# VH-VL binders against Protein BCP1 (BCP1), part 12

Target 1, 247 residues: Protein BCP1 (BCP1), of Saccharomyces cerevisiae (q06338)
Amino acid sequence: ENEEEQNGEEEIVNIDFDFFGGNPEVDFHALKNLLRQLFGPQESTRIQLSSLADLILGSPTTTIKTDGKESDPYCFLSFVDFKANHLSDYVKYLQKVDMRLSTFFKTMIDSGNKNCALVLSERLINMPPEVVPPLYKITLEDVATALGDDKHYDFYIIVTRKYEVNFDTDDDTDSGKRNKNKDERSKKRVKADEVDYFHEEDRFFEKYAKIHFESEAKKGVISSYMILDHEGLVKSIDELETEISTW
Below, E stands for the ipSAE of ESMFold2; O stands for the ipSAE of OpenDDE; V2 stands for 0.75 times the mean of E and O plus 0.25 times the DockQ between their complexes.

## First folded at step 4 (VH-VL)

Design w1 (from g4 with light chain G28D S31N Y91L N92Y; framework fv_dargistotug; at its last look DockQ between E and O 0.04; V2 from the best seeds 0.00; counts 0 for: pae E 12.8 > 2, placed apart)
Fold by OpenDDE, look of step 5:
Structure w1 (fold): chain C 247 residues (1-247), chain A 121 residues (1-121), chain B 106 residues (1-106)
Amino acid sequence: as target 1 above (247 residues)
Amino acid sequence: QVQLVQSGSELKKPGASVKVSCKASGYTFTDYAMNWVRQAPGQGLEWMGWINTYTGNPTYAQGFTGRFVFSLDTSVSTAYLQISSLKAEDTAVYYCARVPDYEWLGAFDIWGQGTLVTVSS
Amino acid sequence: DIQLTQSPSFLSASVGDRVTITCRASQDISNYLAWYQQKPGKAPKLLIYAASTLQSGVPSRFSGSGSGTEFTLTISSLQPEDFATYYCQQLYSYPTFGGGTKVEIK
């Protein structure tokens, strides 16, 4: 991602995006990298990423590649079955994130007739949002095939990120010296720094989320958690697609 | 020995603020969520919320938003409850209590001794 | 929020008596119920979790039963140290407590 300022002729590079199913033999390493991006440096240390990658690659997953099926994916979307994987490290992690998730999982287990997908999705920063609607549609079709009888999940748990706009990274000056005397200056409520989305689709997911909560900002990043029903998910994608058409 | 030790009793005037501490010892602080429970004089137990000691995220029960703030200092294995704009109705014993493994089945197995906060004019 | 109703609110008993306290939930909470003992001026102490599992170090005279919406704490033979207030707690959702049952000496 080092934008070398190549001063040269703006060569319009046409990039073709192709959609592929998850390939355990090819996608594992790249998937782990995308997962590190998704969860960030702190949270990623709390998750067994290798196990999660395996879980994803064993689940309905769509990837987007630019250099053929043997290349690394630039994007993925996965629907991981909660009930089938309720003892997984990832589920355990989610349970530790917030009691609301734990309670929801319990409700899913107790209901017996409702099912839930754990949604994991990440893409490189330069990936256009235009790929998102087809990504979800393709993956939903795969799920319908996997579940049989054109079935779908009742609920979806989405883990994503937001960021604070104008987060002055300047305070990372490493000056190690714990100078003790910083006076009780009244932490002026830093004006609610404008929060923005890494993923545009999250705007729509939030709109239709049955449950939505966020973590405190850490180094300018906010973890966001959403629970949607199937109708909400579909509507979110449809509205996103409509908005994209206006661009 | 596993224990939670809370700060001493507080006497405050209405409108003042108080900060109660809860220091953990004998176990890994970040392995257990910390709950806060209020008990008014002669009344029952009321769950105020909890703080995830691993993520630092607080969750407040209904009625305990705004004036109540949960915080942590993980370097000293301590949880804090701050109450601002104190009211007479805030007079109560406040307990910290841990819950194992962040599990929904987790009962509160270890409690602090409680901190009496008295709000009087 | 799930409401828990304890009955009775007050109980007078003698040493050696069998004591039964009931906790009723406003909805089905399966076995996600805990019992606590609280003595005057002291913090609550966990007695039973998962409706019927005895906490380590708790005397065997304490037992819990029930599932769904109705739960019972039983003290088979009341001892002098058992005079206290008892609370049920649901852990099905965000925790809530019952109103308590004070066991007093007759």
Scores: ipSAE 0.017, ipTM 0.538, lowest interface PAE 7.3, mean pLDDT 87
Fold by ESMFold2-Fast, scan of step 4:
Structure w1 (fold): chain C 247 residues (1-247), chain A 121 residues (1-121), chain B 106 residues (1-106)
Amino acid sequence: as target 1 above (247 residues)
Amino acid sequence: QVQLVQSGSELKKPGASVKVSCKASGYTFTDYAMNWVRQAPGQGLEWMGWINTYTGNPTYAQGFTGRFVFSLDTSVSTAYLQISSLKAEDTAVYYCARVPDYEWLGAFDIWGQGTLVTVSS
Amino acid sequence: DIQLTQSPSFLSASVGDRVTITCRASQDISNYLAWYQQKPGKAPKLLIYAASTLQSGVPSRFSGSGSGTEFTLTISSLQPEDFATYYCQQLYSYPTFGGGTKVEIK
């Protein structure tokens, strides 16, 4: 909600965004950079990002670019098949993140008839949220093509990030203009309850999530994990599109 | 001090197995991937693969699948390279090296001293 | 895999000489190129990362340049301790090393 971020969106309002499939010859390095942004510097060292970028490029993936198919992407969305990749580094990472994920993955393996997608998405700042509904719709059409017979995943594992509002503000750098608490930890705990979204769609994903949990904040950034069923994913995107139409 | 200390030299017969250790100290072991690099006598450096120290998942370069196994013991901050069914062509110095995946780094900044493995009858 | 070609493979030089080593990548690797020095019987030592950034503690006579597919390592005034083998490495994708350049006493 920063006004400078809103002003940044005005700067790109007249740029033509175009949608492309994943391009292994161009997108690999840009995807790794976007993945580092998604996971942050510390968590990125715990994931084989090159292997993850390869998984993305081998999966239903849509990128957004402004300078044609051979330019660097500003945004991507990918649905990585869980069962086909359940021995991958990324799945092993997720299993160590939280017991709820490892338990859910065991259930998927044991079911035989159910499958889930690992959802990965990130974009540069100043990308307008208006690109998000068509991004998901196009990529879900590619999923239906890949799985056959208009089939979809039963569940979607969404990994995203949020931030603590005012984490880096220092109200007393000039002269201590406010009375300071004796217990600074208490003050920080109160402010930790104020969070905001990097991705506007996450507000709707949280509303329809069957499972939702978050990491502890690291330098003001919180990792957020959600499991949605197909109906919940579709309703989230439709509701975002409806809200955007009122802007 | 940040350092990687490897186990001592090994002399093995063809068909034997060897396990080389690489003990890390002075940093958080799971924040850095561990690489293995081979150098045959008089030859250049050859990347064998790496292991994710957080997940334990190894990735092997082409040519190092099968007889080569990367593993970890995170409780003692140690990475291992095991070579089974040793052949004369496995004679080489084996190095471990860490890589930080930070925006300001991206190179093998700390290396072990190397372990010479000699395979002869 | 990305291939790195170093030239020359061998170089004879005298103390005080300016030495230049070239590394060519089979595809664009931006600036994700590192240089290492290896002395006989020792582990490699990182000299330069991000194509041109000098590692802490490395003498200023070492410098790197280049971007994309063509890179160079330069030693402005060769010292006795600089006689070694030098390797380039890319970390743009899965790591690969160049074949090495051995710098010997003339």
Scores: ipSAE 0.519, ipTM 0.764, lowest interface PAE 2.3, mean pLDDT 87
Fold by ESMFold2, look of step 5:
Formats: structure tokens, sequence, C-alpha cells
Structure w1 (fold): chain C 247 residues (1-247), chain A 121 residues (1-121), chain B 106 residues (1-106)
């Protein structure tokens, strides 16, 4: 019944951000709300969000808060171990999204020589992307502790969202201009889809993704799924941090 | 350079056994599964199964579970195919082939040169 | 098991001809389809993976297309060195191969 539209006022306020681990006593409901934002109202009905929030709180997780440790998080990042949770509701959901995910998961189980993490991250729209590099660095240290010294996952499954922007339909000032210089263009036309990011880091993840696919747009929102190896993940975050330093 | 080098051709009697080797070089042996593929004379390619080179766990295609055994020696980056109780219909070329990123690359990108096993009366 | 049906089983063509080989899967395999070339007495050589991605070092006259259940290998201008047998293979599940297509150069 509810959807987030970008017609409201966006405000950047001067608030101090602090980093905390996931807190099972405090963060559960805020995480469910962030997950509903991440997946959107349609996909959220296919996922047991309470179960997923519990998985997140039992995994290496970092939150960002503004009003002390007992307040609601504005941002989180979590790495959920695939093999320990391969029968979870969330993995069942991912297997239904696309055969590439179900085949990848089967290969991870059957081969047994590589491990992957399910990556979940979301933040309120007004959270700046500058928080992302330290967020990943802190959480990856927690992953190394959980797996043992100097260990990391081989692959990362990233689920995120993008939005569709079509300037021809969003600009009612001049909607009738036709291109008449080519006969081929007048006979067959595919409507141009312009897509932009809710998460700036996804620009870099896409460069290094081994696999990337997207859903059809639903009310202007596109679900995006990526598989990265560890090198690609680290390069993505390093490049994002470098780009941020030029802002 | 990445390559798979197989042992030489074999001539055997019915009822004997044979062991074909496949030595890998130029890559980390235990990071990629090893497949075995059979091709009878004048016939197509037939997947026999694969072995997880890190754990040693084999998976056999239907029809290859009784007399066919996959094994490894990871200390020398070598996979083995052993066929016992050889029959005339086992006469074929046997290939090893690597899967470089499980099924995401969708292909066997590196093949051994093949080992001809001939079973004659 | 997922069965792959190749057609034709054999064909004969002249240098310069456009050659099309088809492969049909018994179920949806997305794009997890590869094409191999095998010359007599040699191991198969990978041409195309992920249905349409050309393997490095393979001439650009080779192309692949399709998804789901129907796939096509095309040689845009047949050359004398393209005399071979061509196989499709699915990697969606445990691998299976098509029956092969033998191409003879006139």
Amino acid sequence: as target 1 above (247 residues)
Amino acid sequence: QVQLVQSGSELKKPGASVKVSCKASGYTFTDYAMNWVRQAPGQGLEWMGWINTYTGNPTYAQGFTGRFVFSLDTSVSTAYLQISSLKAEDTAVYYCARVPDYEWLGAFDIWGQGTLVTVSS
Amino acid sequence: DIQLTQSPSFLSASVGDRVTITCRASQDISNYLAWYQQKPGKAPKLLIYAASTLQSGVPSRFSGSGSGTEFTLTISSLQPEDFATYYCQQLYSYPTFGGGTKVEIK
C-alpha cells in the first residue's frame, strides 16, 4: 500500500554519525524497515523479513546511528554466510529470482571449495555515500574475525535497487518532438530507459561484477543483483573512496 | 601456461583395468573441478562426471557408477580415472577437462589431449 | 537430465557460405550454453560460452545467439579450416552435450 516517491524535500542536516555493531535488543524493527525499503513493497511480500533481520543480527553487521547506541540505525551493512543459511527463507527467495542464482548456489554446495556471503545493505536516502568505504572496511574486519585470521569470502551476492528515469515522460513541456532524419528510426522504436542509482557504490560494483542482472521496472524501481569475487569487492570500495576524495 | 597433460594410449584385454592420468599445470589445481569425458570411435562426447579437487568428492553421471573411479593426487596436481573390468565397449578416447568458474563461464575451457583406451579380444 | 538436440547432424557447404547450426534444450537453461569445435583426432576447442560470448582467440566469423531453449551457432563466411564437428553443451545443471554437427567443406 505504501511506496516511496522522490517528490518530497531532501534535507542534508549536520549530524554526527557513529558506527556500532548490530544490536539484537534494539535494531530489529529498524532493520525490517530498511529491508522493506531495500526490496520495495512488491518483493518484500516474498521474503520473511523478521527471519532475515534475525539472520542479519546474527552475522557480521555494522550500523550507523546519530543519537547514541540505543537509537535506531540510519544505515547498515551485513555479510550473511551462505552455507550456514542455505536453507533459509532468504536463500529460497533468491533461488526463485533467476536461474543464475539457483545454479550458482547449487555449485557452491556441490563443489565445496568456495564460500560466499549474502550482502545486505541499505540506508536512508539522506545518508551520504561517504559513509560507505569505512562501513565496508569495518564490517570486513568483523568477517575476518568470524572466519578466522586473514580469511574472507570468495564471492559476494549483492542485492540492491535502482530507479528508472525517462526524461521524455518526466518532461511534459516538450513531449512531441520526433526524429525524422532516418527512416529506420521512424519504423521501429524501443523506449529509452534511463537508470540511476540509489547506492553510489553500485556504479563500482557493476564494473567488477562477474554476473549482473536486473528485474523489470515496477513503478520505476528496478531490483539489481550482482555477484562479485573478493578482489572485485575490494577494488570497488577502493575506487569509490578515491572518487569521494575528489568531491 | 595453463594445460592438462594426459597419460599415453593403452591397449588392454577384456577384464583388465586401466588408470588414466591427467596432470594440471599453470593454475591452482584445487580451485577448479575436473571433468572426465568419453568419446567412443566415431561417436559424440559423453560427460562421465567430475571430481571436486579440493575435497576429493566425485560425482558420477548416470551409467558411470560401477566400474569407473575418479581420484586425485593433489601433491602433484593430478587427477585419475580408473576403469575396472574392461569391456569392448569401453574402447574410447577419454578426456579430462577443467571447469574454470563452475558453470558461470558455461564451458570446459581447458582440455587434456585425450587418452585412447583400446580393449581388444 | 537436460537433453540437447542439434540440427542438422551433418552438412556440406562451400567456402564463403553462411552456416547455421541449431541446438534445442529439453528445458529452459537460460544462457548456460557453450559451443565447441572438434577436428579429427583432436580435443574439443571452446568457441562460444554463455550462449553468445566469443572465447578469446576465436575468429569473429563465429557467433552465437539464443536463450532459454533455442540456440544458434553461426559461421558468417565459412573457411577451409572450419571443417570440423561442432557440439553444443549445457552447463545449467550437470553437463550434457548435443549429438554433434559434422561440417564438410566442398
Scores: ipSAE 0.000, ipTM 0.433, lowest interface PAE 12.8, mean pLDDT 83
ESMFold2 (binder alone), look of step 5: mean pLDDT 93; pTM 0.953

Design w10 (from g4 with heavy chain V99E E103S L105Y, light chain N92Y; framework fv_dargistotug)
Fold by ESMFold2-Fast, scan of step 4:
Structure w10 (fold): chain C 247 residues (1-247), chain A 121 residues (1-121), chain B 106 residues (1-106)
Amino acid sequence: as target 1 above (247 residues)
Amino acid sequence: QVQLVQSGSELKKPGASVKVSCKASGYTFTDYAMNWVRQAPGQGLEWMGWINTYTGNPTYAQGFTGRFVFSLDTSVSTAYLQISSLKAEDTAVYYCAREPDYSWYGAFDIWGQGTLVTVSS
Amino acid sequence: DIQLTQSPSFLSASVGDRVTITCRASQGISSYLAWYQQKPGKAPKLLIYAASTLQSGVPSRFSGSGSGTEFTLTISSLQPEDFATYYCQQYYSYPTFGGGTKVEIK
């Protein structure tokens, strides 16, 4: 798998990227596989992936391809309207993940004037992060067109993944000790240093998140859930673009 | 027992229509997409398309639009393939095969036994 | 559509032989490749998915390897019940099958 990812990195770096809208005639299965990558083996068994891929294709969606609009996408970003799809399998899945999500969704349903987008995005591991700011800007323009009058969502529910970095080989492996009483601040700093991002944009999303929570690690992978308001989303993308300009 | 049971063989004249059924049992019908695969005599496997069992939305492969219709009756856990205006080149064994939607892999893990459709004058 | 080129199309072997079948994709498909066995008059049976994961109930003499564009199915010690046609199939995009490899007894 890593060897295949390296081959993909060489292929992707050496070819042109183009942005396209979602294409229901060719994108479906590739999107479903990107969703499997996003959610991982455990969470994928809890989501109706075919239904979710259909929601994506029926929503403002941008894909990145290298061989024209009829080729398979290497990357996608979608904003799925929550209220229009609040009875979907995906929303039912999110409501079961954490009480904060189910409470937030109830607040959105009870509100006549506020709505949120379910944000879904994934790309092959070798995709350059330089594609991300234009990806979000194009898709947000499509959202404004769909909602009318330069409108946007009030909130965005972002689902992503992170990974645990290997512990030092000299770390204490003594699991026989009762109630380890280590310095909590030092422990938190070490734990934060032991987690890294698959997606560069997530560093900025976390900075502006109104709500952020994470799953327990499963085979070294952590599911991460964030709720951002529109200002926070825009600032995150702008700061990522600024950071990329220094590379 | 998880299984897919298809309807019996059909012998049709050119221009006729045929409807093949695929009845699922032993699992939750809507947790798996249903694919249709064709195999002409002495030839390899050819994917025709699939239907989302949760939404009912069909998708057809290139070459299988127009005369071919995928449908469902979820109340009896059955998928259907209808072929209209039959031609001699439609002579083949037609398979239904399930694809897990709530799963890490998308391979076709359970197949129907196949339905032979013969189109001859 | 992603094209799968399978080779050889025909193979003659004896019981106990090591058999290797190759499948090449026209573009990268990660590990989203399955192998199926089909005996005359019967439906295909899933042997391997995710390029290298053995389906439950399939004998350990079957193994798959590869990623990206080049994949192999290996039968380490051919048994009488293994004489069949084998197909690779990608499910990265719209599913497509290789042309098949018929394994016959010498």
Scores: ipSAE 0.008, ipTM 0.567, lowest interface PAE 8.6, mean pLDDT 85

Design w12 (from g4 with heavy chain T59Y, light chain N92Y; framework fv_dargistotug)
Fold by ESMFold2-Fast, scan of step 4:
Structure w12 (fold): chain C 247 residues (1-247), chain A 121 residues (1-121), chain B 106 residues (1-106)
Amino acid sequence: as target 1 above (247 residues)
Amino acid sequence: QVQLVQSGSELKKPGASVKVSCKASGYTFTDYAMNWVRQAPGQGLEWMGWINTYTGNPYYAQGFTGRFVFSLDTSVSTAYLQISSLKAEDTAVYYCARVPDYEWLGAFDIWGQGTLVTVSS
Amino acid sequence: DIQLTQSPSFLSASVGDRVTITCRASQGISSYLAWYQQKPGKAPKLLIYAASTLQSGVPSRFSGSGSGTEFTLTISSLQPEDFATYYCQQYYSYPTFGGGTKVEIK
């Protein structure tokens, strides 16, 4: 085909977007910024983000960069081992978020043979969702290497965020009479219709989640918490990849 | 007014233990991380670590593990620093300081007045 | 740990003088640097954060500049109450302080 167009596509796919393991020399601060984005201003003050960045850098982690391994990451995904880190700040934070999480963690601790991973992922806005399936596949390979014998976790705790599409909208119950707009229908907030995803993969994670709950909206942002088993995680990634192929 | 008030000076013998308090007022205690900073006589400032006031989880900087314990009593908005098996080199002014983190990117905006701990025979 | 080197460690100046203190980081820290003033027998006071943002209530004669590895604190017209030791502190990673600069008014 067109040689220049083909070379441009190769640069974007093979040269421009490269996958790396966590780099403690350069990634620490960028991870903290991505974590602040993931949790938002209020929740991030309730987490020791520096300690969490250290956990990420000590765990199976993949970053995406465009200017070599010494540049700042645009994206990361990490699987933090729950049992090895059950006394960590992040786990203590999650235990205070909701009784369902503390109850689930207790079942993992009481279980001799089951374990879960704390999944952390965030990316700069407008990063293409096409990077997500390979990101998860690469990081799961690193998990298998770390656990041995192509092993995986039994469960995955995913924390993510969603937004209210109409955050700046007046949710007045006056049914189109506020602001004297006679022809304008008042907005009725229906979370299912007025909430959207920052991350495309979360649609599939929710579909296969064994447990899913959300926080109350804080300045238009909703925290979303999901527990998936391994089959559900793999199915979610596969379905995302299939959907991307139709774009 | 936003304020951190620390307990009074202590004179201790080597091998003793000390517990310094830092009482917060004028803000929601659990919205800000609490840091501990040490300053030996005639020396500079040395960060010891912090405690997450929401989770209660401490982080200790290199050199401040083992004998040093950070804790909280959220019911009275108070942070504590305990030092066990005191040594002469622990003689210092100990400061608590709050960090809003996301708002200030980790700068210490409010400090306690300091607690002098003197360890001598 | 990220090391911060302050220069000079000591200076003597007259009221009305322009004073400049430098802080050098062992690696790039973007703008994640704060400056503190500590008067004898007192707790440190935050002067500047994010390398150049003046803390509320701090006199406008204080200013900060720099990014990456080189930072400066400037006092445009030294006052008697500015007798103090000044510290830089990075918060790009786990906090570390510079060694301090003692400013003695002649």
Scores: ipSAE 0.443, ipTM 0.743, lowest interface PAE 2.7, mean pLDDT 86

Design w3 (from g4 with heavy chain N57E, light chain N92Y; framework fv_dargistotug)
Fold by ESMFold2-Fast, scan of step 4:
Structure w3 (fold): chain C 247 residues (1-247), chain A 121 residues (1-121), chain B 106 residues (1-106)
Amino acid sequence: as target 1 above (247 residues)
Amino acid sequence: QVQLVQSGSELKKPGASVKVSCKASGYTFTDYAMNWVRQAPGQGLEWMGWINTYTGEPTYAQGFTGRFVFSLDTSVSTAYLQISSLKAEDTAVYYCARVPDYEWLGAFDIWGQGTLVTVSS
Amino acid sequence: DIQLTQSPSFLSASVGDRVTITCRASQGISSYLAWYQQKPGKAPKLLIYAASTLQSGVPSRFSGSGSGTEFTLTISSLQPEDFATYYCQQYYSYPTFGGGTKVEIK
């Protein structure tokens, strides 16, 4: 009768996760689908997802698959170098999203000595958060290899998504009427119990973020942007791993 | 309602330049990417590239780097294709076409009527 | 680039006939395949996307099938207005078109 215990046992028996580098022959299309999930229907039309998938495949990237290297990934994490790609479509998109991003990018260019990674990651909702710490550790080692003497970025720009807990479907007229009466004050004063994370790791990234901002909700989905320094990123991963060990 | 209207036919000499326009109406211009497709006389369709109408960033297919430039004027919902140093082999009908949504990106749901560019001495 | 091969390049048919056109991809493209109709002197018109989904306003006599590398467009009962050239197009990667199939009256 304990469906959670039964489901956990089934998952352990049926799923074998393997980590792979980016595979241009197979991963291009799957990455575009995961990116559509990450950005949502409206924002994904404002990004050249094919160009972004190419950037990912040309960057330190780790995927997670269950049926060998030639199967579709269930999860990916990539660190795209900002300075090498500062004229890319994705950076131009980010500069239009919010003034804080465009200001931060100008600071990176002007510094000469500082650089940041554009962090892109998404996983199917049924992927357990236990895969996240090893995913970041493996990919950060690949970053160290790619950067040589530098070993890591100064800053990391993470994009993710949240949802409005009380958002209802178009079919519910009562929920639709309530939603229409929302004002700007209500949106700005969103409570924790009214907005939640799709991915548990995002709580820790947000906790250690130096800059964090969110978009307006669209069909109950909110885009969340975070800028972390290297120490903050490492602390986020370590705290997530500690939390997982208590489960 | 929703439509793409292109500029009229052009007759040019080799070495000249041409600028084709594609004016969008009936929808939010920046919500859809704009593609350019070429069709030489008696030949099939050839994708030239696209431009992100939100960012203004163009992507060109391999054969169309250099002499071809995609640009926008978002204030008038218009996309442009400029071809420099025209050659006889550039003679073709040039189409603009929009890409509607991420679920079926790359399927062109609305097309301009086409602009015939003829390059002859 | 992913290459698409259409067959036949040309076919002759009568009103009421069932017509099938094949599109073969050089590599797997899942279901990211569209079909277009082009009449002489006109722009192409989207018929089908996602291999099998009819575009709004397209008559039900048009259908698409297939996945991976083999795709077909079927016209169950050819009408006079269906005489045209048909193109497949993949959008699994950067877009490419097939060479076209011209459907002419017998």
Scores: ipSAE 0.424, ipTM 0.740, lowest interface PAE 2.7, mean pLDDT 86

Design w5 (from g4 with heavy chain V99G P100E D101Y Y102D E103S G106P A107Y I110Y; framework fv_dargistotug)
Fold by ESMFold2-Fast, scan of step 4:
Structure w5 (fold): chain C 247 residues (1-247), chain A 121 residues (1-121), chain B 106 residues (1-106)
Amino acid sequence: as target 1 above (247 residues)
Amino acid sequence: QVQLVQSGSELKKPGASVKVSCKASGYTFTDYAMNWVRQAPGQGLEWMGWINTYTGNPTYAQGFTGRFVFSLDTSVSTAYLQISSLKAEDTAVYYCARGEYDSWLPYFDYWGQGTLVTVSS
Amino acid sequence: DIQLTQSPSFLSASVGDRVTITCRASQGISSYLAWYQQKPGKAPKLLIYAASTLQSGVPSRFSGSGSGTEFTLTISSLQPEDFATYYCQQYNSYPTFGGGTKVEIK
């Protein structure tokens, strides 16, 4: 009897992702949890995560939340100023990770007029990669505001993680030695060829990185370190945005 | 088995310095922060600060800056507390304690036996 | 600086009694609270963390509850070896301890 057809209009549970600045009153513990996820259980104990969370909350930072500004973040991105924090626990940690980082940091200090940002970002599983380009754009605008008049950092130190696709090398329990040799071959092959990204943007960051190195795998997880210049960071985000538009 | 073994008791005069050691065993030394906790005679527990055993970076609680220094010798899995310009008020048992890190600030899962430092003229 | 207040500061109880000790925080600390037992002349021993999680090896007669600003440690049936001072400790911010509760068994 209705002239208008019922098109199966249903109540849809939709999750709205909103962007907020860092909130020191509520974000502290959620940031520490996300940082522990980023660094993994072993490396997390080597970093004063409380001090790092404080650095993040005192720096240009964007969070993504679903239940308003007083709720826990699902995602964050922060640009921590290197020179202002070069005596911090986190910088001391990075200096011990690899000689390339300590050499680069010395170069930044010795140059006098160059500076870099320590980039920290992590998100919960199943967050859509479509949030990433706006996340970086908003946070870079906050950086420009903090530094003054459309200024940016010269370089960005990105710390991220990757995984071995076939980490579980627990094969047949039948032969002992044969299983060990098979596990060694499987690990070598996975390490060499079957590695994947937790963060989609890292494919583009690697493409434009001036320096890129990785740790040995720890329980199937590889820590990845990249240094990008500003042009490389912008190009990485632009190419990710273009890729997303094809989905 | 996790163990924290501290150096023996010390009797010092005001103005002297003391260095207390805490030797760790049974775990990877650099995977846990080392904390220092003080207990004056008949008083409660007071957190003094911690040191990141991987980076060597110390953090001091309010009231423990200046005269107090946390340091490490990672080659022997040992943490140190040095107190300079000792005062009578520094008389206390000093504990080292391992900071348990699980996405939060530390609580203390293992403790050294304590080192009594007595400052008297 | 988060202040912790313990009540009572002292109690005397008999073997088999249920003992409850309270810890109040000056601001919200979620569940980031630990409880310690310290026997005379000994180092403190961790009993409970995350307000209610029992440390491995600790007898089941010990339990913790609470969240936010109000927390309790309960000993369901006091034993002679439970003669000790008990401390709460928050780790929502830089660590602070309560003033302690001395339990004497007579």
Scores: ipSAE 0.210, ipTM 0.676, lowest interface PAE 4.2, mean pLDDT 86

